VH-VL binders against q9umr5. Designs and how they scored, part 53

Target 1, 268 residues: q9umr5
Amino acid sequence: SYKPVIVVHGLFDSSYSFRHLLEYINETHPGTVVTVLDLFDGRESLRPLWEQVQGFREAVVPIMAKAPQGVHLICYSQGGLVCRALLSVMDDHNVDSFISLSSPQMGQYGDTDYLKWLFPTSMRSNLYRICYSPWGQEFSICNYWHDPHHDDLYLNASSFLALINGERDHPNATVWRKNFLRVGHLVLIGGPDDGVITPWQSSFFGFYDANETVLEMEEQLVYLRDSFGLKTLLARGAIVRCPMAGISHTAWHSNRTLYETCIEPWLS

## First folded at step 1 (VH-VL)

Design t2 (framework fv_tarlatamab_arm2)
Fold by ESMFold2-Fast, scan of step 1:
Structure t2 (fold): chain C 268 residues (1-268), chain A 125 residues (1-125), chain B 109 residues (1-109)
Amino acid sequence: as target 1 above (268 residues)
Amino acid sequence: EVQLVESGGGLVQPGGSLKLSCAASGFTFSDSAMNWVRQAPGKGLEWVARIRSKANSYATYYADSVKDRFTISRDDSKNTAYLQMNNLKTEDTAVYYCTRGLYSSGWYPEYFQHWGQGTLVTVSS
Amino acid sequence: QTVVTQEPSLTVSPGGTVTLTCGSSTGAVTSGHYPNWVQQKPGQAPRGLIGDTSNKHSGTPARFSGSLLGGKAALTLSGVQPEDEAEYYCLLSYSGARVFGGGTKLTVL
C-alpha cells in the first residue's frame, strides 16, 4: 500500500481545483488515500499565514498519526509556504516527500491580479509601504512579499517568511531546523511560464538581488549559512529540482506530463 | 552542570496523598519542559506527566494510569517542578524521577538527557 | 494503547558489536517518534544516551550510535566494554504520550 497524500491549496483556491491531480494519483497509485484540506478556502486564504499554519497543523495531526509509515505533502503556490512552516513547527511530523508546486519559497516581487484586487492602485515598486506595516502583515500575500530594493524593511517587518527562512532570528530557529530536516525529500517544482510567481526561480529558493539579478539557491545566505537545513538536505541528496516550461500558474495541478515527470516518482 | 533533586517521597496508605518536588539548577529552568517518570521495584520505566513552559501556557499531559489523580505544576521563581499525587494505589509504589525536556515550545522534541536520583514512594496498608 | 517492544535480554562479548531494537504496536517507528535511548545500571538513576533517533548527548561514548532499522529504532554498540552492562530503555513520543519500551538487559561476558 501507498503512503497517504495530503494536499494544501493556494491563494483564492479550493479543493475542487485538484480533481485532475487526484485522478492522476488514482491511475498510477490506486488505493492511495488522498486528503485535500478544505481549510482557508477562497477569501479565507488571505488570513495571516501563521493562522493558516495552526489550522492546517490541527488537520494533519490525526492523518499522520494513522500512518506511522509516513505521509506525502503536495503543497501548491502559497500552500507551499504553509507546508514549509508546518514541517518546522511540528516535532512529530512523519513526512516523506514534500512536493512544492510553484511556491514562492524566497518570496514574491511581482504584480499579479490578486494584488490588484486587494490593492488596486499598487505597483510592485510601492507595495512595500503597505505590506511592511502591521496592518499589511495581517494579509497572507504580504507575509511573503519580498521587495529586493527594501531588504532591510523585509527583514525587520516580515512576520512569516523572514522567520521561517531563518533570515531574522527567532527563539525556535534551532528546533525548526531540526524538525524540517526530518523530511525525506524536498521536491521543488516551477517554471519560467508560470506568469504569477516572480521571479519564478523563487520556487527553487532563488531570488533577486538589489539589481533584480536572480541569484540561485546556492548563492543565497540562507543556504550558505544553512539557516533551516537546505545545505544539509542537498548534501544528503534529499532535494529534487524539477523545472518545466510551458505551464501557467493555475495548471501545475492539472498537467499530466508535469505529474508523471515531477510528482509521480515521489509517491511511494 | 545540570542538577535535578527530587524530594517528598515516603510511606502512605492507599487513598492517601503526597506532593513531590524537583529542584533544578544549572540551566534556564523557565525555558524547559519538565517530566516525571516512575519505576516500580524490579520493573521498567513508565512516563507519568509533563508540564510545558510559560510560553506554552504551562500545558500539562498525563499517562492514562494517573490521569485525574495526579497534578503536575511548576514554580519558575523557585526553579522547582511538583507532582501532587492523590488517591494513591498500591500500584503507584515506585521510585519517582524528575527529568528535563530541552524544548517546550509547540510539540517540539524533548531530550531526556538529565535525570535526578529519584525519590521512593511506597503505598502500603 | 501503544505498546513499545524491546528484546528482553541480549549477550555480547567484550569488544563485540550488538544492536538493540525498539518497535511499536501501532506501526513502523520513524524519526517523528523522536526515539530516545536511556541507560540504567543496577541501583543507579537512568542516564540519557541518545535523543531524536541518532543525536548523541554530550558525554555519550563514541561507541554508541542510534539509527532506524527495518521499521524500528536501533541502538548499536561497537567495541563493547564491560561497563556497558546495563538495562537499556527506548522512549517513543506520540501526540499525547511518551511510551517506554520494556527494556533490554545487556550482558557483557
Scores: ipSAE 0.000, ipTM 0.381, lowest interface PAE 18.6, mean pLDDT 87

Design t2a (framework fv_tarlatamab_arm2)
Fold by ESMFold2-Fast, scan of step 1:
Structure t2a (fold): chain C 268 residues (1-268), chain A 125 residues (1-125), chain B 109 residues (1-109)
Amino acid sequence: as target 1 above (268 residues)
Amino acid sequence: EVQLVESGGGLVQPGGSLKLSCAASGFTFSDSAMNWVRQAPGKGLEWVARIRSKANSYATYYADSVKDRFTISRDDSKNTAYLQMNNLKTEDTAVYYCTRPYYYDSSGYSLFDYWGQGTLVTVSS
Amino acid sequence: QTVVTQEPSLTVSPGGTVTLTCGSSTGAVTSGHYPNWVQQKPGQAPRGLIGDTSNKHSGTPARFSGSLLGGKAALTLSGVQPEDEAEYYCLLSYSGARVFGGGTKLTVL
């Protein structure tokens, strides 16, 4: 018998888009109970991430309680950040594999159609003016906007990402780290042809320095300080990195080769 | 706001033909599969037909009871799905509902989230 | 021909808890059958409640939940309200077909 799978969608996405993923799981792991959480769909995905975390937390508690052998999480795009926070705030989660599908784990710094829709005159160089305001932090996308040219503003104003990454101190940081470290496997998926997540290495905890040169996870201060457990997880052999070229942002959950290579091996 | 509005129902004699329309609004119609479901007076629901999106080559599926008599089609430019009913039988008398699946178009599957008000088809001499 | 079976009728008191089940003649119901639950009140069009075993449609009240129970799909109402009196249909998906159950008439007394 296979552990249940919980799926969390991304920005301007919905549970409706994961049918191919569910089809693949049914083919390779027949009988798996898969729950795609139908919360914060469409424009509601713009709600502050801490609000989304609370709602998803309430939904996952009974699922985890019914599965003493553990559960797996598959979290897409922005949903990967929700899942990061879930694993930190829950003292009693029983997640085995946390599978992050092209999620901006160190943040986003790039012009996308989503940003143009919200801020039509936006240039990535100017979004820090809006996102690092109290008003901007009421939008999920601004919760993980990480301008490498205004890192001090990001550290001071980010109400979500800087806190869950341990980049800014929080009273609960020690407990959040302890809880996150309970995860069995952290499976990171992403690739250079995503076209939305910028830099794409953000999906692997890499990010821009002040010159927009990407520094990989092992060069990040959060890793070196082990702020939320990445160094400990890597040493434990619990981090899986699965980059794949040729996959656009909206195709991660519907590509069979990706599923077979990066997801299927981690569904027990 | 998602809406599905059926039209084209009426009284028709056995052996006759009728074409139903389903006008959709409030979602990206071209990405969704569309279904027709019927309900005979005082009876339960019966799935009739499904048409997939352009991404899945407009593949069509039919219940055995209507295969070769009914044809489902769509016009994405008008956000409209159709059900052409030929060689109608008295057993086809039902309220016909247009529905979309819970998930957007995906391989081999249909789930129902939104329903129209239905259009009555009566096949009687 | 696959047959999907539901309890023909169930009765529950206001504020009570009731579970409706949905079984298949082909064997155990799994998440791969994508169980869907639809509510229909007299004289009204059907309304989607739950898709893919346990995923609520927009506007479904919190008191409704979906699950798999004993090889069947299950719809549970906790704290049932008088307005929940209705016919409930399950739908199971197979490779080439979608099959509705016969419906459960839920009476709230």
Scores: ipSAE 0.000, ipTM 0.367, lowest interface PAE 20.1, mean pLDDT 86

Design t2b (framework fv_tarlatamab_arm2)
Fold by ESMFold2-Fast, scan of step 1:
Structure t2b (fold): chain C 268 residues (1-268), chain A 124 residues (1-124), chain B 109 residues (1-109)
Amino acid sequence: as target 1 above (268 residues)
Amino acid sequence: EVQLVESGGGLVQPGGSLKLSCAASGFTFSDSAMNWVRQAPGKGLEWVARIRSKANSYATYYADSVKDRFTISRDDSKNTAYLQMNNLKTEDTAVYYCTRLGYSYGFRDAFDIWGQGTLVTVSS
Amino acid sequence: QTVVTQEPSLTVSPGGTVTLTCGSSTGAVTSGHYPNWVQQKPGQAPRGLIGDTSNKHSGTPARFSGSLLGGKAALTLSGVQPEDEAEYYCLLSYSGARVFGGGTKLTVL
C-alpha cells in the first residue's frame, strides 16, 4: 500500500480544484488515501498565514498519527508556504515527500489581476507601503510580499516569510531547522509560463536582487547560511527540482504530463 | 503594552450568580481565542472555558465541572471577554484569570498573556 | 478522564541543570497536545513561559527550553538562577478540553 497524501490549496482556492490530481493518483497508485483539506477556502485564504498554519496543523496531526510509515504533502501556491511552516513548527511530523507546486518560497514581487482587484491604484513598486504596515500583515498575501527595493522593510516588518526563511533571527530558529530537516524529499515544481508567481524562480528559492536580477538558490544568503537546512538537504540529495514550461498558474494540479513527470515518482 | 484586566469578582451566596469581565488592550482582540482559568486557595490551576474568534464561529468549550452553569462570551467592539457564572457552588471559590490563546510565530495554544486575576468567594 | 502528571517537587543547585516532565494518562504526549509551561511565584499571577512544545514567550529567559522527551513534554532549565524558584505547571490540549498538571515545586538551593 501507499502512504497517505495530504493536499493544501492556495489563495482564493478550495478542494474542488484538485479533482484531476485525485483522478491521476487513483490511476497510478490505486488505494492511496488522499485528504484535501477544506480549511481557509475562498476569501478565508486571505487570513494571516500563521493563523492558517495553526488550522492546517490541527487537521494534519491525526492523519500523521494514523500513518506511522509516513505521509506525503502536496501543497499548491500559497499552500506551499503553509506547508513550509508546518514542517518547521511540528516536532514530530513524519512527512516523506513535500511536493511544492509553484509556491513563492522566497516571496512574491509582481503585479497580478487579483492584487489589482484588492489594491486598484497600487503598482508593485508601491505595495510595500501597505504590506509592511501592521494592518497589511493581517493579510496572507502581504505575509510573503518581498520587495527587493525595500529589503530593510521586508526584514523588519514581515511577520511570516522572513522568519520561516531565517532572514530575521528568531529564538526558535534552531528547533525549526531541526524539524524541517526530518523531511524525506523536498520536491520543487514551477515554471516560466506560470504568469502569477513573480519571479517564477521563487518556486525554486531563487529571487530578485536590488537590480531585479534573479539569483538562484545557491546564491541566496538563506542557502549559504543554511538558515533552515536547504544546504544540508541538497548535500543529502533530498532536493528535487522539476521545472516545466507551458503551464499556467491554475493548471499545475490538472496537467497529466506534469503529474507523471514531477509528482508520481515521489508518491511511494 | 499588551494587557488583560479582570473585574467583577466578589462575595456571593451558594446558588447565586456573578458575571466577570476581561478588558483587553495592546493587541488585535478579535483575532484571539480567550480563556478563563481558575485557582482555588492553596490549589493548582484549572482551565474553565474557551471562546474562539469570529473566524472559528465563536465556538465555546467548557470544563465538565462548570458545564451548563457557566457561559463564556465576548464583545469584539469593546475588546472584552465575559464569564457568566450561574448556580455557584462553594467549590467555585477561586481567583479567576483571563488569558489569551495566541498563535505567535505559527505556534498554537500559547497561553502567553495573563491578567492579574479577580477573586470570587462563594460562601454563606 | 485524562490525568496530567508532573513531579511534585524537584531541587537543583544554582547554576545547575534540571528537567521537569509532563505525562498523560491517555498515552504519549505529542506536539498535537500543544504542551504549555507556566511559571507561578507565591502571591503572583501565572506567567507564560513556553507554548506549543518549544515556543518561548516574550520575556522568557534563554536558559529555559521546551521539548518532547520519552513520550512526555519536558521543560529544561540550564544555569538555574535563584529567582527560578517557583511552581511550574504544564498544560495539555485535547480536542474538547485543556488539562493542567498538578504542578512542580522547584526549589533552588
Scores: ipSAE 0.000, ipTM 0.457, lowest interface PAE 14.2, mean pLDDT 88

Design t2c (framework fv_tarlatamab_arm2)
Fold by ESMFold2-Fast, scan of step 1:
Structure t2c (fold): chain C 268 residues (1-268), chain A 124 residues (1-124), chain B 109 residues (1-109)
Amino acid sequence: as target 1 above (268 residues)
Amino acid sequence: EVQLVESGGGLVQPGGSLKLSCAASGFTFSDSAMNWVRQAPGKGLEWVARIRSKANSYATYYADSVKDRFTISRDDSKNTAYLQMNNLKTEDTAVYYCARESYLRYFDWSPDYWGQGTLVTVSS
Amino acid sequence: QTVVTQEPSLTVSPGGTVTLTCGSSTGAVTSGHYPNWVQQKPGQAPRGLIGDTSNKHSGTPARFSGSLLGGKAALTLSGVQPEDEAEYYCLLSYSGARVFGGGTKLTVL
C-alpha cells in the first residue's frame, strides 16, 4: 500500500483548496490516506509561523506514529516553510518525500495582493520598516519577508526564516540540521508564471542579491556553508527540482500535468 | 512578568460542584495554551485538562479520571482560564495548579509558568 | 492506560553527576512526546525546567540538561548543588493529552 500523505496549506488558505489534488492522488494511488490539516485556516494563517509549526507538529505526530513505513508531506506556499521547520524540530520524523509546492524557501520580496491587503500603503522597498519590528514579526508573512537591500535587518529581526535557514546562529542549529537530513526526498516545485512568489526562484532556494540579480541555490551562503543540509542532500541525490511554466500561484494544487510530472512520481 | 493566580477552591461535599479560575497577566494570554494540574496531599502531580488558543479552535483535552465530569474553558477578554468541576469525588481532593504552555519559544511545549495553586477538599 | 515510569529516588553527592530517566509503557519515548521536566521543592509550586526534550526554560541553571537516552527521556545534572534537592517530574504528551511520571526524589548528600 501507499504511504499516507499529509497536506499543509498556505496563506489565507484552507483544506478546501486541495480538492483537485486529492482527486488526482485517488486516481493514481487509490487507497492512499490523505490528511489535509485544518489548522490555521483563513485569517489564522497570519499567526506567527513558530505558533503554526507547534500546532501542525501536534497534528502530524499521531499520523506518523501510525505509519512505520513513512509518510509524505505536500506543503503549499507558506506551508512549505512550516514543513521546513517541522522537519528540523522533530528528531523522530519519518518523512520520505517532502514536496514543496511553490514555497518561498529563501523568502519573499515582492508586491502582491496579499501584502497590499495587510499593508495597503506600503511598497516592497519600505515594508522592511514594518516587518523587521517586533509587531511585524507577529505576522506570518513578515516571518519570511527577505529584503535584499536590508539584509542586516533581516538577519537580526527575522524570528523564523533566518533561523531555520541557518543564516543567523541558533543553539539548536546542529540538531535542526541533523533532523532535516532524515528526509528521503526534497521535491522543489515552482515556476516563472506564479505571480505571487517573488523571486519565483525562491521556491528552489535561489534569491536576490543586493542588486536584485537572482543567484541560484548553489551560489547561496546557506548552501555553501551547508547550514541545514542542502549541500549534503544534493550530494546524496535527494533534491528534485521540478520547474513548470504557465502555472499561477493558486493553480499549483489543481493542475493535472503538474501533478503527473512533479508530484505523482514521489508518492510511493 | 508572568503571573497566574488561581481561585475558587474550598470545601465541597461528594457529588457537588466547584468552578476554579486562573487569572493571567504579564503575557498575551489569548496566544497561550492553558493547563490544569492537580496534586493530592502527599502525592505526585497529575495533569487534568488543557485548552488551546483560538488559532487551534480552543481544542480541549482531559485526563481519563476527569473526562465527562470536568470542563476546561477560557475567556480571552478577561485573561482567565476556568475549570468547571462536577460530580466531585473524594479522590478529587488536591491542590489545583494553573499552568501556561510556553508562548512560542521554539516548541517549548512544557508548562513553563505555574500559579501557587488553590486547595479543593471533597469530604462530607 | 499509559503509565510513565521514573526512578522513585536517587542520591548524588554535591558536585557529582546524576541522570534521571523517564519511560513509557507504550514504547520508546521520542521527541514527539514533547518530554518536559518539572522541579518541585517541599511546600512550593512546581517550576518548569526543561521542555521539548532539551530546551531550557528561562532561569534554568546551565548544569541541567535534557536528552533522549535508550528509548527514555533523560534529565542530567552535572555539578549538583545542595539546592537541587527536590522532586523531579517528567511529563509526556500523547495526541494533545499529557501524562506525568511518578516523580523522582533527588537527595543531595
Scores: ipSAE 0.005, ipTM 0.442, lowest interface PAE 15.4, mean pLDDT 87

Design t2d (framework fv_tarlatamab_arm2)
Fold by ESMFold2-Fast, scan of step 1:
Structure t2d (fold): chain C 268 residues (1-268), chain A 125 residues (1-125), chain B 109 residues (1-109)
Amino acid sequence: as target 1 above (268 residues)
Amino acid sequence: EVQLVESGGGLVQPGGSLKLSCAASGFTFSDSAMNWVRQAPGKGLEWVARIRSKANSYATYYADSVKDRFTISRDDSKNTAYLQMNNLKTEDTAVYYCTTGPYGDLYYYYGMDVWGQGTLVTVSS
Amino acid sequence: QTVVTQEPSLTVSPGGTVTLTCGSSTGAVTSGHYPNWVQQKPGQAPRGLIGDTSNKHSGTPARFSGSLLGGKAALTLSGVQPEDEAEYYCLLSYSGARVFGGGTKLTVL
């Protein structure tokens, strides 16, 4: 039998978005128990990410406990950051494959329709004034807003991403690294036509420098310092990179070719 | 399937200018980074310039030997990359290749997978 | 002024195993330098063999493998064939710039 799969959705999303993904899994791995977590749906996805991590943690514990051979995580968009934190804060997770579908692992810095819905008169260049306030940090999108022109403010004010990426020191960093390193495979998926995740290379731990030039994962200080285990995972052969062009942000969970190429091989 | 075809090379006097073209087909040109690499007669390969995709704001990079003299550009509507060469020197004499990774402009996918056949630039009096 | 150094020439017998190396004047070569390997046969355009340390490009024969070895990038050929006689170049990436090695002439005989 196949290991159970746990699915974590993204911003303004719900379990319904994954009906095609469920069909693909059932076709290629019949009998797989798939649980799509129906927490923090729609507008509730705006709640602070640490609050979401706590809720999802409570939901995944019994599922992991029932699967001694391990589980797989498929985490979409913002949900990939929730899963990053889950793997770090849980000292007993048994995740084999962590499949990250177009998640802004190094943060977000871009004007998109989603940001215009939330902050219609704001430009990306001035969102740091809102997001790096105590009030702004009560919204999930601001927890991973990473303005490359105000990196000092990001490092000081980010209550979530800067901590989980080891960009700012935290007392639990060593334990979080140890926990994260238990993952079997880190499968990173994303692409240039996503249209929402900016820069799209954030899904592969790349990000803008101060001139908005993208530096890839291996040039990042968090990788070079091995702050939470990326360098160790890469050396172990545990990081899989699967970029695909032609896929928009809302289509990662409903494209058959992507599923067959990037997801299916990692669902043992 | 994936093809790159260079053109625009020729004989030019020192101090002159040439514009090279690289026509691409068989892949999604707009999401790939494009490189120019040159090879002087009987010598090794030398990287010249790189231009990223629109997703990376068409960022450009140059070897120190050509900085401020060469300009790399692209026209995604024509699937074509260009190298404008100004103030040419005799040491710029080389076969010029365009090259790309057809899977995008990440370092691990854009690096030197597909190459054209090259176009010869001779800078001589 | 980064210099990338390769063996100028290597000789291997058909069916043998050979490893080419690629070092940097600025320090140990890591996966963060995205080592690429390119093959060029006389009178032909170059072709990509390996990108990002060990990732083979489409059409690269199974006998080629890339790795990191002793602070250098390495290209290993196992079961060398006569058609593998060629110049091999490594390429290392730095912030915004790419630097080729001087090339290794591999002679098969």
Scores: ipSAE 0.000, ipTM 0.431, lowest interface PAE 15.4, mean pLDDT 87

Design t2e (framework fv_tarlatamab_arm2)
Fold by ESMFold2-Fast, scan of step 1:
Structure t2e (fold): chain C 268 residues (1-268), chain A 125 residues (1-125), chain B 109 residues (1-109)
Amino acid sequence: as target 1 above (268 residues)
Amino acid sequence: EVQLVESGGGLVQPGGSLKLSCAASGFTFSDSAMNWVRQAPGKGLEWVARIRSKANSYATYYADSVKDRFTISRDDSKNTAYLQMNNLKTEDTAVYYCVRDYSTIFGVPYYMDVWGQGTLVTVSS
Amino acid sequence: QTVVTQEPSLTVSPGGTVTLTCGSSTGAVTSGHYPNWVQQKPGQAPRGLIGDTSNKHSGTPARFSGSLLGGKAALTLSGVQPEDEAEYYCLLSYSGARVFGGGTKLTVL
């Protein structure tokens, strides 16, 4: 039988966005138990990421306990960062495939409708003033704001991403790395036409340098230092990269070709 | 000033019921999970129940010793948490504390940080 | 049933250093159990002292520190003061459920 699948949604999203994904899974892997976690929906997705990690952790524990052969995670957009933290903080997770669906794994540096709704007068060049304050860090969006022109502020003020990436020291870093390395496969999905995730290569652990030139994963200090296990996973053959053009941010979970190419093969 | 004030304690006969209230002030109550913890005379602390915020669908958790007899609830419009205690036993005699559960780890890294003064519940014939 | 174990009593001289430990019947205590330390002085309500292993509550004196030690949570007091004489409880989290230790009575003599 197929391992259960747990789905974690993104910013301003809810479980209802995944109706097509559930249909695809039922067609190709009939009998799969799919749980779309109905937590932090809509505006509640703005809550601090560590708060969301705690809530999703409590929800996934009984699902994992019922599946001794393992589970799969499909984590969309901001949800991919929640899942990154879950895999690090859980000493006993049994996740086989972690499927990261257009998630800003190295952070976000770009104007989006979400940011304009929350901060209408802010441009990406000055959002660091808000996000790297204690008040700003109470919003999920700011927890992964990564301004490449103010990397010193990002490293000092980020309460989530800099810690989970091992970019700033944390007493639990060694345990978090050990836990994350238990994952069977890290499946990275994203593409140039997403239109929200900026740079889109953030979904593949690439990111801007100070000149806004994108450096790929293998050139990042977090990879080179193996801070949370990326280099080890790549050497193990456990990282899958699946880029696809022509897909907008809200369409990753509803494109059949994307599902068949990038997701279906990893849902044993 | 953050504070929690419990009320509703008193003397009740075995098999009876009581409802405790916890009035919160000085913080955004609706964002916090709330706990009830009890302490029998001369004994240690025992966690009783927890209720999460609206963001977590008001999920509730109970110690095995009180499961199916006690119900934790909250009214965010009144900044108040409740503990409905049914089918009380002599073993339920204790001071009951209301406790705030602060879930933000790295901004303000506390867990069960603010305690009320407690309210005494005595179950006796 | 999960049991959380603490030393029933410890004695330390004023100005001395003492470490209290907190163990779990389920195995090693980790940061994932979010160890909390609570202080209760005679006749008073408990107060939060340490959360999430090592994070101090506001108002917790600098002489208190939290850590993980040998598969257990640990609370260390250095330069102990007479007013530190109290009962100390640890609390461990198991997903949504929580379990207190039996408490350690710290005597300062």
Scores: ipSAE 0.000, ipTM 0.394, lowest interface PAE 18.2, mean pLDDT 87

Design t2f (framework fv_tarlatamab_arm2)
Fold by ESMFold2-Fast, scan of step 1:
Structure t2f (fold): chain C 268 residues (1-268), chain A 124 residues (1-124), chain B 109 residues (1-109)
Amino acid sequence: as target 1 above (268 residues)
Amino acid sequence: EVQLVESGGGLVQPGGSLKLSCAASGFTFSDSAMNWVRQAPGKGLEWVARIRSKANSYATYYADSVKDRFTISRDDSKNTAYLQMNNLKTEDTAVYYCTRHSPLWSGELYFDYWGQGTLVTVSS
Amino acid sequence: QTVVTQEPSLTVSPGGTVTLTCGSSTGAVTSGHYPNWVQQKPGQAPRGLIGDTSNKHSGTPARFSGSLLGGKAALTLSGVQPEDEAEYYCLLSYSGARVFGGGTKLTVL
């Protein structure tokens, strides 16, 4: 039989968004037990990411315990960051494929309708004033705000992303790296027509420098220092990169060609 | 339909100069990194030079065999990449191909489309 | 200088399976070297087949697959067709440099 699949949703999202994904999995891998976690739905997705990590951890433990052969994670958008942290904080995870659907792995620096709903008069150039405050860090979206023009503020104030990426020191960094390295495959998915994740290359661990020129994963300090194991995973052949054009942010979980090309091969 | 059309090849004497052009159509040229690859008669492929997109500050890279003699450039307003070849040697005789890195990949790791090539002959 | 080595020639029967390999003088080939595979048919310009170890270009037939095998990049053709007779080049990335292998002439008999 197939390994169970655990799905973690994104910002202002719910399990309903994955109805097409579940149909695809049922068609290609009939009998797969798929659990879409109904935690932190809608407005609750704004809760601090470390709070979400703890809640999702409690939900995944019994699922992993019942599947000694392993499980797969499919984590969408903000959910991909939750899954990054789960793989680091869990000493005993048995995740084979971690499939990241258009997740801002190096952070976000772009205006979106979600940000305008929360902060109607703000622009990306000004959001650092809110996000890098203690109050701002109580909102999930600010936990991965990465202003390339205020990198010192990002490194000092980020309570989540800078820590899980090893850009700022944490006492648990060595054990987090060891835990993350147990993953079988890191499957990165994203594309230029996403329209929300900015830069879209953040889904592949690329990001803006101070001039807003995108530097790819292999040029990042986190990769060069192997802070949480990216260089080791790449050398092991465990990183899969699957970019696709023509897919908007809300369509990654409902495009059949994307599923067949980027997701289906990693569901054993 | 993606098309790359090379021009500017010809016969030149050792020590001479030549400028190749690669006219691109069918895609957003400014988003793609561009390469020059050459093939000597009856021999294999050899990568020559690369120029990245504006988003990557037009960074340039060269094979050791052509460094300091060749210059890669681009004009996004004309959808054209160039290779300026100076101090040409007989060893530079080859068909020169223009090729792009796929814009679908942030790592610029796919040589997806190639031009038909233009012949450069360096001989006395 | 890094030297990338391929089998000079391989022969396979129509419908058969063949694997081409790509090794480096610098050490084991990894996915971090971003192996690319390029096909060149007689009298034609090259065409891209596979990038980043195993990712197919849009026009690449399903019978082609890329992988890592024993410290080398590998290109496998399953159910070979007569039209697959061609020269196949691998390309590896090192820092700012791109290095082609010497090519494999695949004969389909």
Scores: ipSAE 0.000, ipTM 0.433, lowest interface PAE 15.8, mean pLDDT 88

